# VHH binders against Ni-sirohydrochlorin a,c-diamide reductive cyclase complex, component CfbD (cfbD), part 45

Target 1, 370 residues: Ni-sirohydrochlorin a,c-diamide reductive cyclase complex, component CfbD (cfbD), of Methanosarcina acetivorans (q8tjz8)
Amino acid sequence: MTQKEISIIHPRPSSIVAALYTLRDLNVDVAILHGPPGCSFKHARLLEEDGIHVVTTGLDENGFVFGGHDRLVEVINKSIELFNPKILGVVGTCASMIIGEEMHDAVLEANPDIPVIEVEVHAGYHNNTRGVLFALESALDAGIIDRKEFERQEYLLIKATEVEKRFGAASKEYLAPSRGDLKYKVAKRLIELLKEGKKGLVIMNAKKETGYMFADITLAVSEVAAALGKKENLVNMANIDPELGLPRVRQHAQYIMRDFIAHGVEIHEIIGGMDEYPIAGEKVSELIKEKYSDYDFAVITGVPHAIPMENLQHMELISITNGPRQVLPLKEMGHEHVLVEIDLHPKTLGVSEIVESEFGATLREVAKEA
Key: E = the ipSAE of ESMFold2; O = the ipSAE of OpenDDE; V2 = 0.75 times the mean of E and O plus 0.25 times the DockQ between their complexes.

## First folded at step 23 (VHH; framework vhh_brivekimig_d4)

Design o4 (from y4 with S31D; at its last fold request DockQ between E and O 0.95; V2 from the best seeds 0.84)
Fold by OpenDDE, fold request of step 24:
Structure o4 (fold): chain B 370 residues (1-370), chain A 123 residues (1-123)
Amino acid sequence: as target 1 above (370 residues)
Amino acid sequence: EVQLVESGGGVVQPGGSLRLSCAASGFTFSDYGMEWVRQAPGKGPEWVSSISGSGDTTLYADSVKGRFTISRDNSKNTLYLQMNSLRPEDTALYYCARGTGYYSGKTPRFDYSSQGTLVTVSS
């Protein structure tokens, strides 16, 4: 049944931005935006903090009329000269689309001796996954990824879209942002549950680099439980399979797992890769049925709305997200406590170690008083 | 006092093998995760591999995966790094480091490290 595409009126990341992040995940060194200098400015700057050079052709009114081909060739050559990239990305924009020139012609003329991922994209798509797909297709063509990985990514994109349409930011025409519940109250409740000897699942289902901060919550809960002599009451789950995902995604998983090891926190269950957040809930559900059906509560971080509620209905749920618009959907799903880590994503770009979360910090502080 | 002393470094040809050891003292070795870190000349530190206190969990950087093996003997308080198929880019000072073992929101990943042993891969 073709789910009727609802008209979403709240802002969402564009396909251009999605393409850029995909290039980052592929460890592209330089991404060229073929468009005006202001196109995707915010995200471009954020990505630079994560080690990818983002440059622009700086198309102006003259470019709009007379074309941007020569400028693109120039910027390709300049980028190669300046950064000596191993992989180059070229990303289209609304401007380039309107101009109607083939970016490939410019790439051919420049004739770089390195792989080039060309992404013909604009911001006019209703689904930002198009940007991801186009980038991946081009990467496949360039031999940067193999067919197996491509198919895997494609599958995950489909699943991600399903989750977002059903329970995420694409689930309604308009979702009002919310700050969620008060962190100190929820922290107190969590501590109370632990003091009562309740058994809990700590589930990290994080999307890529966001895991660096969500992982802090796993650490904080473990720390507090240990302080209360209740460490054995917790089971840690995380989608940090270090073998799954594009290169940067794997690296995130590795670094987070590294830090868990260093800080003495055991992850009892690996529930998927950091790109498998849309389907990690399937593993969680299976595990609950098999091993953890008698547990009383769950702390779920990252993408809680991707975890099926079938096996969570009997548990008190504490969910932490980075999306203010996800609060209402989670509440409607039956998540009793919903917290939002504000601006989490920008805070995790460019990092290589676990970053303290607001809730983690709050939990630690409240525990000192307990 | 916590001490970490590494050994086993040296000069080897490309494709060769070395085994590094890190002798630990001054703490309960099995209670801590351990890691190897390397620093090439003119470059920053690079994480190489980690192993849990029990030894049940091992982790590798992509750059060394399939070539290096981290292990530990808790009865001997010793950490090992078996390095096979060595490459020139593996040339670095190798350190063993102790994971901090706790996290308080601002705790470093490791709190003690060795002085380092030099591994040179050259034809």
Scores: ipSAE 0.911, ipTM 0.975, lowest interface PAE 0.4, mean pLDDT 94
Fold by ESMFold2, look of step 23:
Structure o4 (fold): chain B 370 residues (1-370), chain A 123 residues (1-123)
Amino acid sequence: as target 1 above (370 residues)
Amino acid sequence: EVQLVESGGGVVQPGGSLRLSCAASGFTFSDYGMEWVRQAPGKGPEWVSSISGSGDTTLYADSVKGRFTISRDNSKNTLYLQMNSLRPEDTALYYCARGTGYYSGKTPRFDYSSQGTLVTVSS
């Protein structure tokens, strides 16, 4: 989901939404929203499409005063009975001390035999980063993650912010959206490069579940190269280390690699975890300097602007982003061709397998004509 | 004709071990990635493990990692799954599947599977 949809729902819900998606990444099975009904209703539907059950105590102001504790105990017990969760989340949507103590006391009274993450989302927070941190701090307190992983996640959030300020959508006061270059024209150029015997890097540097679509481009390029007898001219790099990240992030990496194996595509270089897109570019740069400095072109998917240009400047770059405002910054960095996958988020919601991208589909269509 | 024939299932106590085999014929075995899938009673299929055609890449679901080992012998056209430290929740029909080896945007992950062998873990 985008910040635009969050803003439409309510001025406050961006932190709540970020916390809920972080709980999803932690493999929370059921999230109980404790507090007045509101904007959380829309996100309940989206989270259920991602395999997490969202329930609410349904309190109004009067219900909170007279019976929030007993209602929460009831909802906890019923949620366990109905869904048999492995991990339960309880999210306070009205951030006062009374609600926080009420949540803890209700969890103690219900005494579930599973881990519970109790998250208090403070009133007035509008920042997605803070919502992520609230959920992670709560998971640390619950013993679901250790301090090493919490500090790693905090570091990655800082690096992601730095990337966007230096090279991304936050790098200028104003960036106009663009649809990028024409996919058909770029697909023809890529096929030309392969037919000419040029050597290419196919680099997936994707953010979490967006990898399900960006991985399709790796599949499409590899299969077209194989049909042309040029498979050995390509090196595939991807940030799909299955050992790094929160549990669901690791699961995305596992499923994407499983699909690469099943479809006969090799990944020659693992460049990091699927949460490491802000820093995986350093390993890409080191690998190019060490092993691939004589390569002619690169196809870069996901977050291309996070990859340092120092060792890419001599290559013809074909970059695929899902950010329309990223087109101009990428062009200014020296990315010769920039494509946009605008519909990425709706197509990757709740999936557990690689899904076709527009550029992948275009490349396959053009290759049939060639 | 592509054929996949599994063997090695049975009843075992918790903590025990079993080794599943999947004999392949009718295709060039080493050209294809292979996987094991299981289906517990009343549940949908669950991916268990994958191995590349060369055998150089292996991958496991978190539920079996550290307990199960996938392997292949390309000279015998046989896929294996060594299952150790078995638990009651591992009870399922286990089958092997051949990766399709291509992707057209909607291509299934596998195109052929075995009939399956039942593994029951109970006291």
Scores: ipSAE 0.762, ipTM 0.931, lowest interface PAE 0.9, mean pLDDT 85
ESMFold2 (binder alone), look of step 23: mean pLDDT 80; pTM 0.793
OpenDDE, look of step 23: ipSAE 0.882; ipTM 0.966
ESMFold2, fold request of step 24: ipSAE 0.697, 0.670, 0.704; ipTM 0.909, 0.893, 0.913
ESMFold2 (binder alone), fold request of step 24: mean pLDDT 80, 79, 80; pTM 0.796, 0.788, 0.796
OpenDDE, fold request of step 24: ipSAE 0.906, 0.909; ipTM 0.974, 0.975

